# VHH binders against Rho GTPase-activating protein gacA (gacA): the designs that were tried, part 1

Scores and structures below are computed, not measured.

Target 1, 338 residues: Rho GTPase-activating protein gacA (gacA), of Dictyostelium discoideum (Social amoeba) (q54y72)
Amino acid sequence: MGSSSSKSSSSVTVASSIDYKAKPTIDELGTSNYSGGLEVSKNLLDFNLGEKPCPLKSVVQDQFTISNSSKTKLKFHFEPLQPKEFQLSFSPTSGSLDKGKSKTIKVKLMVNQKINTNHKVVLRVEGGASHFLTVKIRCETGVFGVDPNTLEHVEDEGFRVPYILALMKRSLIDNGGLQQEGIFRLAGEQTEIKRLKEAMNRNDFTSSTDINTVASLIKIWYRELPTPILNSIPTEKIFYSTDIDECVQSAKNLPEPQKSLLDWLMHLLLMVSSFSDVNKMTAQNLAIVVAPNLYDVSSSNPMEGLVLSQKCVQFLHNVLSHKVAVHKRESVAYEVLS
Unless a header shows other numbers, all headers, positions and changes below count from the first letter of the chain; antibody chains are not in Kabat numbers.
ipSAE, averaged over its two directions, is called F for ESMFold2-Fast, E for ESMFold2 and O for OpenDDE. V2 adds 0.75 times the mean of E and O to 0.25 times the DockQ between the complexes of E and O.
[cut] stands for letters that were removed.
The coordinates of atoms that the task and the answers printed are left out; those that the model quotes come from them. Centres of patches stay.

## First folded at step 1 (VHH)

Design a1 (framework vhh_7d4b_2)
Fold by ESMFold2-Fast, scan of step 1:
Structure a1 (fold): chain B 338 residues (1-338), chain A 124 residues (1-124)
Amino acid sequence: as target 1 above (338 residues)
Amino acid sequence: QVQLVESGGGVVQPGRSLRLSCAASGFTFSSYAMGWYRQAPGKQRELVASISGSGGSTNYADSVKGRFTISRDNSKNTMYLQMNSLKPEDTAVYYCARDYYDSSGYWEDAFDYWGQGTQVTVSS
């Protein structure tokens, strides 16, 4: 009786304009935890991917339990659905549940496009009332904590980098950031950092006069990379490279995208250090405040972790000092020839 | 400085229970998902349970479902693993870990800080 095959065509799920920060309404949750003797641990599956950057074309998982509180064995199945904007699967898709027993249902979601929707799924119970589950999907195209290769890239003064980096740098420079005392050292307010980070993840950011918050977000962007920049350099090269030339060569040997990301960052820090008479941020000071955002120490030996931390600061200082020296030589050569 | 300190390990007979605790410091505890890993002799380290920052979402390895319960007390900056019906195959060093991201509904092996571990031995 539920079949409409003679006149039906497939439908596409349409994105919802529902405010994702709003509390779920009774209408969205409007399913009992009880249906024909079957109980579910959740009637709302909330994939709020806005709490993490949206991983387009990646599988995310959730789970819930079904329990048979009736006096007889129950059979269940999930009605098939095939939305175009996302793929949703339940495992097991169907089965039987003995009296007093429970089973875990594994839910997998892959989002193919930006989407903000509440999708209803029907769990059928043989001989009983159907259970309705609400699946809430809020997937913004985030820019933090994602593979940088998935982001739109732009050319920024000879560097090909994710658009958000160029935008944050432009905001920083246009608002006098290069002359701001303590830039990259002074933190932004945590509430403002969160607000701007969310705006950036929604592509709703152009500029901010809050210099310290933007500088903090540049550091956070590097910190939240799936693979921290300096973790892509062999640990022995970080530990035992004492010479500037050795550090520079290690930086040049980085794979993409880490190499371009580090090169762009070093150029930004070079610009900052060129105003150190005003901003008080020397190459050494910048290395101290930036290096902790470029590596992850997951060693079980605390002393090794502390040494690695110090060596990463030294490595970054050596690379940045080399860029400062090269820039000064080029500037002097230009003035002599001009 | 981020620190994670495990406690509650020991030697028990099969069928007994242990409760592991992880005391966290140096970060906003409620903002981070947390997990328990274990490593048995000669085996790779595996995730046994994880919990979201709010405690509203939990995940368990199939081998421990129905026996282990992960929980957290954000007012005490502490995470727990209640281990019931212990088996010899549960013998391992158990590690407390902080997720790299504050996450809900996303399954990644992305932990950025680890404790030193606590030994659990189930013997008979």
Scores: ipSAE 0.000, ipTM 0.109, lowest interface PAE 19.9, mean pLDDT 77

Design a10 (framework vhh_7d4b_2)
Fold by ESMFold2-Fast, scan of step 1:
Structure a10 (fold): chain B 338 residues (1-338), chain A 125 residues (1-125)
Amino acid sequence: as target 1 above (338 residues)
Amino acid sequence: QVQLVESGGGVVQPGRSLRLSCAASGFTFSRYAMGWYRQAPGKQRELVASISGSGGSTNYADSVKGRFTISRDNSKNTMYLQMNSLKPEDTAVYYCAKDLYSRGWYELPSGYDYWGQGTQVTVSS
């Protein structure tokens, strides 16, 4: 019966070993003689560099701890598997761990080809249950969080921009987005945002009737740029530009691709503000909800970050107000002279 | 690149009919409002008719209402203007135009952003 009980226990342990986490020792009368096993500090190795994509051709590192909670010395080894898309190494790759001792395992990853995968690694234990570790690798092949220069561009009403921006704008306009009360202010549902974002990353997006989700995704697209638009303007110009003309000149001096991306966005916001009597989104309201997606202050002092946030809103409001004034003058001339 | 090409113009007697066509390329045709404008010598360009992206809404200038019909075939990226009961005052160059928005001109503070090269319509007594 001892071997049958051992086999049943091993089967239960093996069945629970996929993405298995170390379990606390059971303190039960029927298991007071339990000898323990090899424990792992985590079962998921996430190489997204703080939610950024894994870089290509660069080594990234993570670590975890193995512990021997048993009454005897345990031997372990990681099963070798090297796919073409990446190299993954564990240090040490094998060894022995004395009773009651712990050891740090260092993990190195280098991705050679773009891949998104949850790779399974087996940690084998001599005379014990195997552990299954998940190595999460995400190399963004989509349209969010990537260098915009790598994306397919199209001409959209005089602007040369990434194709996905033109698609999202057409989706908004075609589905009545310009007349939608609170457009860009009201958020889409988080589950729908995620679903549609994944479709866009797979090049499986044409249009959506969910106006608030598409508007949210335009803001997210700008927020997830590797270099935020307004971070390309010297901080002093954001902080000390007090009038419309100074802000407009700073926007005109942006390098590409930031200049074209900002110009296209300002044109879209101009269209939205032209329906403010219906949608209630004035130039000021749009600046408040859009500006936070155009800069990154995560590396700044929190107090300085708050002031910079307020200055970025003022900057965007000044640039948009100038565009509204120019458009009103041109529209009057067109109506009188056309 | 947005391209609009007009065809179907000509010389006709008063009371007769013409059908103009506009072939569009370089944009997603079904998503934009389209219009027909005309310009007679020495006069300003005027809107004749506009149609929404779906074709479900149309607008006409008072001078052509009841005589002209605007339509579109989104499967062929083509817009049409059926011109019935033509009058000498309908003589003009007719231009196909793409709206900046998915809405018609009369509902917007902004104008049309792209124009074709035009097709001549002459109604000769």
Scores: ipSAE 0.000, ipTM 0.155, lowest interface PAE 16.3, mean pLDDT 76

Design a11 (framework vhh_7d4b_2)
Fold by ESMFold2-Fast, scan of step 1:
Structure a11 (fold): chain B 338 residues (1-338), chain A 125 residues (1-125)
Amino acid sequence: as target 1 above (338 residues)
Amino acid sequence: QVQLVESGGGVVQPGRSLRLSCAASGFTFSNYAMGWYRQAPGKQRELVASISWSGGRTNYADSVKGRFTISRDNSKNTMYLQMNSLKPEDTAVYYCATSGYSYGLWDKPTSYDYWGQGTQVTVSS
């Protein structure tokens, strides 16, 4: 029945989010609610925003109500938290609650580093038993600026790559990106780039019709790698490799994960350049706009940085031009054999 | 509107060669990965070979590696499978397949949205 199903299904973004859904712990079932007449509107504070991970270094908020159903005044306070991975605050942190009264507690969470936990918070009642709340935290660093080996990998046309790359490529192709004039050259709007980047970091991305924003995000993904692709090649090899064969061999000798990431990217750029009659993006044009995202110039001399930048463009152009030439030769050979 | 038509199957003796063709229409052939699958009687469909949109990347099942060659001609909207050194174990219906998406998944028949009707290959003496 699903044969007319859309180009990019919601299941593509959801696949990354599924791994973040923890089953309820035995602690949630076994926690003793001995707080006497203190009642809470919920025992679980779920900051996963409906199964989406909490964003790193961003404040997320929730609230719940406490009520005194006893015949006496109750005094309460939340025990201080000691984790370094996140900050959790309750407002009010303490107070007194008269018979039959209720009070709303606002909860703010900010995570400082990746953590996946069901944290127990103790709400103490003076002269009574404590109430235990479960704070469910799932926070990833997102998909940008992280070690690619920590990301879920998928098979994409014979390449094994981080899932987000396959999603972005599928989005580009499905929305006519290969035929888009100036693809990878024309930038998306900064506001849309930030919005969509955050959606990707929250595993809330399946596809976008905004071709230039997705193309920009592919470039940004490579730029934000902990080890830029071309920084894995010794500077002297980049500087002195002017021959196409030397550049191709240097690319083949890259360590993982840089080798696989470069191979996948070169294949995508080959696809783009094959439509250069329509999109106007030749191998040279692609090298100019993509190469700056594949290296980090850490020179103490601005002139050295400029030369290295030019050499990196030439290196990428040589690798991509070789791939284009091989593709053309294979097509001609096949026609003769046919 | 996507249509895939296989041809080139037949009966052949062990050690001989056959070339299969898959003619594609109704989609932008050059943007999509293609694959050859086969199904012997009583068995599940299995991947034989796959080829990326450009022809620059290919994948082969271990049982056919070194004997079969997959190729494509984007100007003719056609994919090919050159089968050398054929064995009785290669006897199957051969299917041309493509995903409606470039993303692809190579290891499961259900990862492909469109299939041809198949062409019979029989290797017997």
Scores: ipSAE 0.000, ipTM 0.146, lowest interface PAE 17.9, mean pLDDT 78

Design a12 (framework vhh_7d4b_2)
Fold by ESMFold2-Fast, scan of step 1:
Structure a12 (fold): chain B 338 residues (1-338), chain A 127 residues (1-127)
Amino acid sequence: as target 1 above (338 residues)
Amino acid sequence: QVQLVESGGGVVQPGRSLRLSCAASGFTFSDYEMGWYRQAPGKQRELVASISSSGDTTNYADSVKGRFTISRDNSKNTMYLQMNSLKPEDTAVYYCARDEITYTYDSGEYTVYFDYWGQGTQVTVSS
């Protein structure tokens, strides 16, 4: 008899184009991995259930063995059930297994967003009972692109903010960032930004002496918030607030946590602008380079987006200029009263 | 063309030290995270140690923490593994690897590990 080669190992990793398939029947779930001769070395794939959580957008691997203890050749395939929260691939995804033979299945997992789940994977056997594998995924780490309320908070100069912000600020200041020419304007090196961002997401942060990398990561942290700070202000208030008092009032009306996050950032930028003689970063210059990280214009057409971007710069400049003026007045009042 | 060449392996008695070197060519060495992996006969290949592109961050397997030190010299395109207090269970072929992490940080697109391996260098710890 002519039989075809078992070289049909294709990795199915597509999530966006695959509809969620119907769940296995209760009877199939009750068969408990009996397939009339196909056996698996384990039925639990345990990802990130240890001390080290899975970092977002990184690939983790595991493997297991399938064996054919039946008297006939068996054909198998994994059902392509791909949720949007993660990508899971099996290699080979399908094939045939001769009597008495075994095959190693490589498993790759990439988590796209924070998730804690037990996912059921179906291994279909032609003419036999299906095997049900449990994939446990715990992804509890990450400081970028997450709800800031889920992060550990610390007190920093009167502000209660996520620990990572205070850590980045300390690193920036300790390495002379306030005196660095072009701070927040000059980008860090892309590979170092990626490296340090991933280390921070793993809670494996080490101090960097690359001041521009740290400044870039502060901007990226704000840019990657699920809701950018200024998107929490009605677009009409951004477009039509032309004076400092209107902008300051809009900033004061922000809900938490956006209000505390903006206030902390403005205080940092106030410190930077106080050294503008050496760092060349005035309130206006800081508004230009920071504002694009506080608002998402992607839903607007390109021309409207450009105008809105300019208005966001003006808004941030007005808020920062008010803080500069208030700080100067308070400093003078303190000296007079002392 | 990416090439990784390991050297420094050998046969040593327990408690002794070896220093492995990995000479890299065919890419900008200072842009990539690097690692050392090992594989004993009949066992799966496992990560021993990794080092960031700058050398500032290192990671170690629990079995080698406190005994092994990974380092790199970006000016010489070379990575090192200093192995102290060697044990019989450290016996394996040691592989130099380049980790390629490719993603768009602004969009949060895919991070993919793509490992290039050297040919390996044998380390045998026996008396």
Scores: ipSAE 0.000, ipTM 0.090, lowest interface PAE 21.3, mean pLDDT 75

Design a13 (framework vhh_7d4b_2)
Fold by ESMFold2-Fast, scan of step 1:
Structure a13 (fold): chain B 338 residues (1-338), chain A 126 residues (1-126)
Amino acid sequence: as target 1 above (338 residues)
Amino acid sequence: QVQLVESGGGVVQPGRSLRLSCAASGFTFSSYDMGWYRQAPGKQRELVASISTSGGSTNYADSVKGRFTISRDNSKNTMYLQMNSLKPEDTAVYYCAAETEYVIYDSSGYEEYDYWGQGTQVTVSS
């Protein structure tokens, strides 16, 4: 359909919607007839315009216009329903429109966890009919920022983990990552990290010679988990566990899938630390660069946040140091897989 | 006549702070959503931060979240952007915008009005 001249806004409600405000009949108004209400330029907010899937952990924007076709000033507000999988904001969230005036409503969406949904939003109008808006969210098939239990698992040297972790580890080892000075400390280039991350989300990844980018993506994968690994440990245990044995016991008491994911990661870091003479990455150095990816500090008190951050580094160092000591006592050879 | 005038830009070293101001005149400032946009050479203009009419709702681009703070003073018809921990990639011309409150509808379509400032340069270099 070609458009030659006219675009207009009209009042649209979702076909299955319940009208929360009944309009008065003409007979009930006496000498005055029912006046028009608030009109919406569109009833579908499609964040997948142009077949572009909604990205994870990034803000996407859309907008629509509301207009007052009635004879009086109208007040409006959006009902505040926010699911945990995404954040949705309307600006303005509420307001008033004079007769014959319109306002642009800006919509911002950030998807925190992979979801495909048609979310319903209600626009309430004082003295008029409510509007039901549909927010269409379709995320790309991804491996980052998703519940790890939804991913295909494989066996990797005694661990059962999401397949993408095994692929990244294999890529890192096969390309000499264990001997790379500053591994996990040196970041990959941002453009290459983005490119490879997108390839992994499209299931187009097998291996990469860019060691620092792959190591960065392993850290990013843990950072983008819906529940950070160490946030699954009670804050009190993190603050007051100074003994190595207490830290190790807390790690062993993690719920699944966090326990298996931490165990696999600790084994990878054990391999890295075994080459510390070459790569310069000791258990201490690895704890410093990896721990920030395993917890979110959510505190209104900045001092508590700083202390918790330091305690999480100490916790990871204690767990990793214990695994290093156990490995040395057992004299178990760790195999380089190339 | 509607005017938006930015100020507070300049040249700073990485890690330093700047505060941008946007002085508005010729319209009812308290009735408009406001925003800061930026444009680096050869790149598309992007939204940095936005603020609702009352200041009760704010939004930030991921690249500046935790470092920048947007605010407004409706009694002074002024919007601010506090920029902390500045990075070289923050180098751009920063624009003040008053987002349209009104769209005029008629039988042929509609027209949307926005107001923009002239921009202020922010350069972050060592």
Scores: ipSAE 0.000, ipTM 0.102, lowest interface PAE 21.9, mean pLDDT 76

Design a14 (framework vhh_7d4b_2)
Fold by ESMFold2-Fast, scan of step 1:
Structure a14 (fold): chain B 338 residues (1-338), chain A 125 residues (1-125)
Amino acid sequence: as target 1 above (338 residues)
Amino acid sequence: QVQLVESGGGVVQPGRSLRLSCAASGFTFEDYAMGWYRQAPGKQRELVASISGSGGSTNYADSVKGRFTISRDNSKNTMYLQMNSLKPEDTAVYYCATDVEYEFWSGDYTTYDYWGQGTQVTVSS
């Protein structure tokens, strides 16, 4: 087949030096990366090409600096890259840095297809630990109002979901959102919602201290899906499923990607409801404010719309209440065993 | 001024060998990766082989692997492509390229900044 290569000891050493606790688990911006006196000005190269139509088959550029803070001359090189979907080059690809000197590394990217991806690049240092760089590529794709299957997915607490959902959840939790009174009920300011939504569509979002705006954007993300989550359930099942077990079964029978998106959302709402003594958001309160974002009744009959709206709230409340009950039962079982 | 000058092309029979040379000037040769590209009539320009500044790392297109060898002599500022067991399919204009930071390119088929004039390799049928 292809050429095999031997992994160097320095690449193993660099993996051990990375600070995995510094920032959100899927965000490379906070990753600490230091190798043998060679320092890099940034570990993330973010090619946000989503602000304007992506210039497919055109070269876009970024740069960073490397510097030698050690007492000796350092030699470096970037490991060869052979991506299939894009072309990526570093210039210079190799060289040496005298004590106290710096060099600018130019990065060129050509994208042949619309993509959202994170690509790892290894910068090797002779006689020292290697560096890992993340190249984040986003091209002509917003994250709102798009088919979720076109977005890059990440692993978040056992769920495989679009990366933007995991980022918004992390931002919410890290900024005290679970303890915020009225979370998901209190709206963010409209100008801030618009500003942050546009930043997210440009892939220019890491975190925000504006809890209510981030919570609003999670709801808006679900609302703007091409196919709302609950629209995938037959209307008759929504109208006549008054039993919790029937609602849970209907949720389990959702097609992908709706099933995974609903499961992830229910887990987040479960976390929120577990702090209801502080945040005042019970399962019922969360169902009331979240359910309207999970279905769309585009009927010319207003009476049908009103009834379906009420039934969707009840459906979501039943599914969430079941998860709350299961969680409480598991907690009691754990205490008895402990 | 960055200059790349190719030599060594020609007309050969199938199964024969050619050695291409690329003489470079105007930049710190040892610091930059170099590559050979080729373009046949009616086809897109493709990477044939590349070599790191130190010469410690090389890459080859699957179509030439095992037949072509890229090398460099940093004392002479020269890069080479040894082409063995040539096939009619290897007929193309061969270009020397470097990624030196003096010009930013915005075209639609390559990431290298500087190119030589090209040298024709023809493998007769």
Scores: ipSAE 0.000, ipTM 0.177, lowest interface PAE 16.4, mean pLDDT 76

Design a2 (framework vhh_7d4b_2)
Fold by ESMFold2-Fast, scan of step 1:
Structure a2 (fold): chain B 338 residues (1-338), chain A 125 residues (1-125)
Amino acid sequence: as target 1 above (338 residues)
Amino acid sequence: QVQLVESGGGVVQPGRSLRLSCAASGFTFSDYAMGWYRQAPGKQRELVASISYSGGSTNYADSVKGRFTISRDNSKNTMYLQMNSLKPEDTAVYYCAAGTDYDELWGSSEYYDYWGQGTQVTVSS
């Protein structure tokens, strides 16, 4: 009984490069009998085959065949790995394959957390070249209508925000959006909005020359938040804040992530308003077209909803006007000191 | 040909923040898991934080969890470490590292393929 080893429950090791060459051990450097003749029937394990998203918390499976085309017996193993987002197993995890023989490898995947990734798996051959398999995992992660804390964040000009916001801003700026007449006022075509929104939800967006569609999608992103930004401010503060300082203080008192999301948006709108002579979008015009996307009044009495709508526009205008004034003062101070 | 260049280190007072950057060149950055290690004088090098090649997975040492955030921008070939609420115990040389095995990055520094030269962080009043 004492000679038996416990069952291995290890997963496979991540290797993210197809060009990765396994480093030989000191023992392997001393051998001359590398056969290297293991073939695989496929290098891509696509769990989104047929354009169906990989289900969450459910086991999906695929299989492939390994074949030994060499003149010697080959030993193989998948290296251990335990990623947080998913569980991936190969059966068998290791073994030996006689010359000229083939074996079916069963692959099981269970995704525990929404993710889109091309995961690399190393199949090592004793004394031979490693094989690299790509495991394509595409869950419907979405970037619209989800808790922003679940999204990948990046730093964009001092603001830590969801990556999709930085991409949309870059797309606007790179395609001349700051100088586009009516930016944020003119809507994109509905078919194009739907197409790009779906691409963003699939992590298949980098840029678009359709400025109005991207600007519309920034507004839609804020509108579809589970808790709209201004709904995080007590309604009394929105209704009774009468001056710029009161509005600015309410904005500063926002909890994260709402504070960073609002601050980032105000900075973008500041940039837009700085080109108002060309784009015709003043701070007032931007407040009118953007504020409706920052609060939800659908549960309110229609008359109260109209008043709240006007107060939210006034609130955003006050915050943005303060930011414009601060920027002008800082620019003048910088030029005097420089 | 392969280079990892750290920046953003310095001297700060307790409770303040620093952001470290690691600029990578000479390899396909998006194919590598990345990590931050630190080494205080007379102590062994320890892993502070790691991030998978896609950025979808992150891990932190218990001593920094909740204070430090690791991130990466594959389009800029750059990895970051945002260090908040700094303590005197965080004083160390911080090293950027790259490896193909995300899980093994946590266990042993010998499995990192590439290392930077390090950047000094000093938290002192």
Scores: ipSAE 0.000, ipTM 0.084, lowest interface PAE 22.8, mean pLDDT 76

Design a3 (framework vhh_7d4b_2)
Fold by ESMFold2-Fast, scan of step 1:
Structure a3 (fold): chain B 338 residues (1-338), chain A 125 residues (1-125)
Amino acid sequence: as target 1 above (338 residues)
Amino acid sequence: QVQLVESGGGVVQPGRSLRLSCAASGFTFSSYDMGWYRQAPGKQRELVASISWSGGSTNYADSVKGRFTISRDNSKNTMYLQMNSLKPEDTAVYYCATDESYGDYWLDSSEYDYWGQGTQVTVSS
């Protein structure tokens, strides 16, 4: 399926017919600007943001000028095309241009889904030659080091999380990661981690059978969040809390999206720890290797880094141990009632 | 190696329906725009329908608009063409391909050299 009828932007999209006989070259597009008496100041609208990622669901703007060098009034309009992946508007979308006059056309682009494309737009001139414009769209938002709310979310076992997390988890499980000795402790190959991370940032995920590379990337994804999960908890509660109930309550009080991200991660780690007889990764071992990716001392009050690191491990261990205990109690209750 | 395999063709009476499938392998299917093309005997290949890499945008030839629906399932690396209200003039070999903007891999020679063998659709009384 493409788009769901619920919560989809499909209600604002229109399917386009293929009404185009010629596919002009870049050179032909350039020369077309001078036919029919309408001149266009540029034929390429470049929304490649260079060094900065193209923001999802944010408006970016460009402009160009049309000029009437003919001896008669010209009428123009842009052909209506509204793909689901982005919204592109021209202002004015149509009009008349008197002899010798120019008009500025403002272009607005909002990208709804990650996309890299060269979209062609037709500017029709009544009684003149059509002009072809290329709109170059590069949505290079990446998936690492970005605000998780900007990422597309999916439903994964009761959690609404960024798609990339569900994809990495599926790859991990499908390749036997839950039974792999030292999972999350053993590092993947550095060059493979870099390759796969860059591919994921391009929204071009190629499958990897290296379980440790995928596990490393899950940890890196959490580590590179703009606000690390545990930094959203007051440092005093992390530093001084030794009470399991207090740690659990602090985790439950996390704002979104941190709460859902932590809950999803705890569920994954619960699954891993349930195979600890095989994989040797107990709740304690998982807390040791995962907690350092959930906290950054540089974004909170200055404290002894080593002590705070140890307290973060303790905090995560308390939360995960509680989850393990609850799961075991629920399993026993289910068996008794069955 | 890139492989595209079409299936679902057959002989059908006018007004009936067929669903074509295209199974893709050897490349990251979810990153490429895809299309259905057809070629009737003695005629040039024509684009029937295209779908963007995400499935969020579709385009149709005027001759099939309202009758055909293109879709894709990126989790299965498969593209589909649902053909309703079939007419004798829809008789052709149907091919799937990456969008022709993909690059020289598909376009430097005949596109049919790089595409699958196609699936025959025959609409006759």
Scores: ipSAE 0.000, ipTM 0.094, lowest interface PAE 20.5, mean pLDDT 75

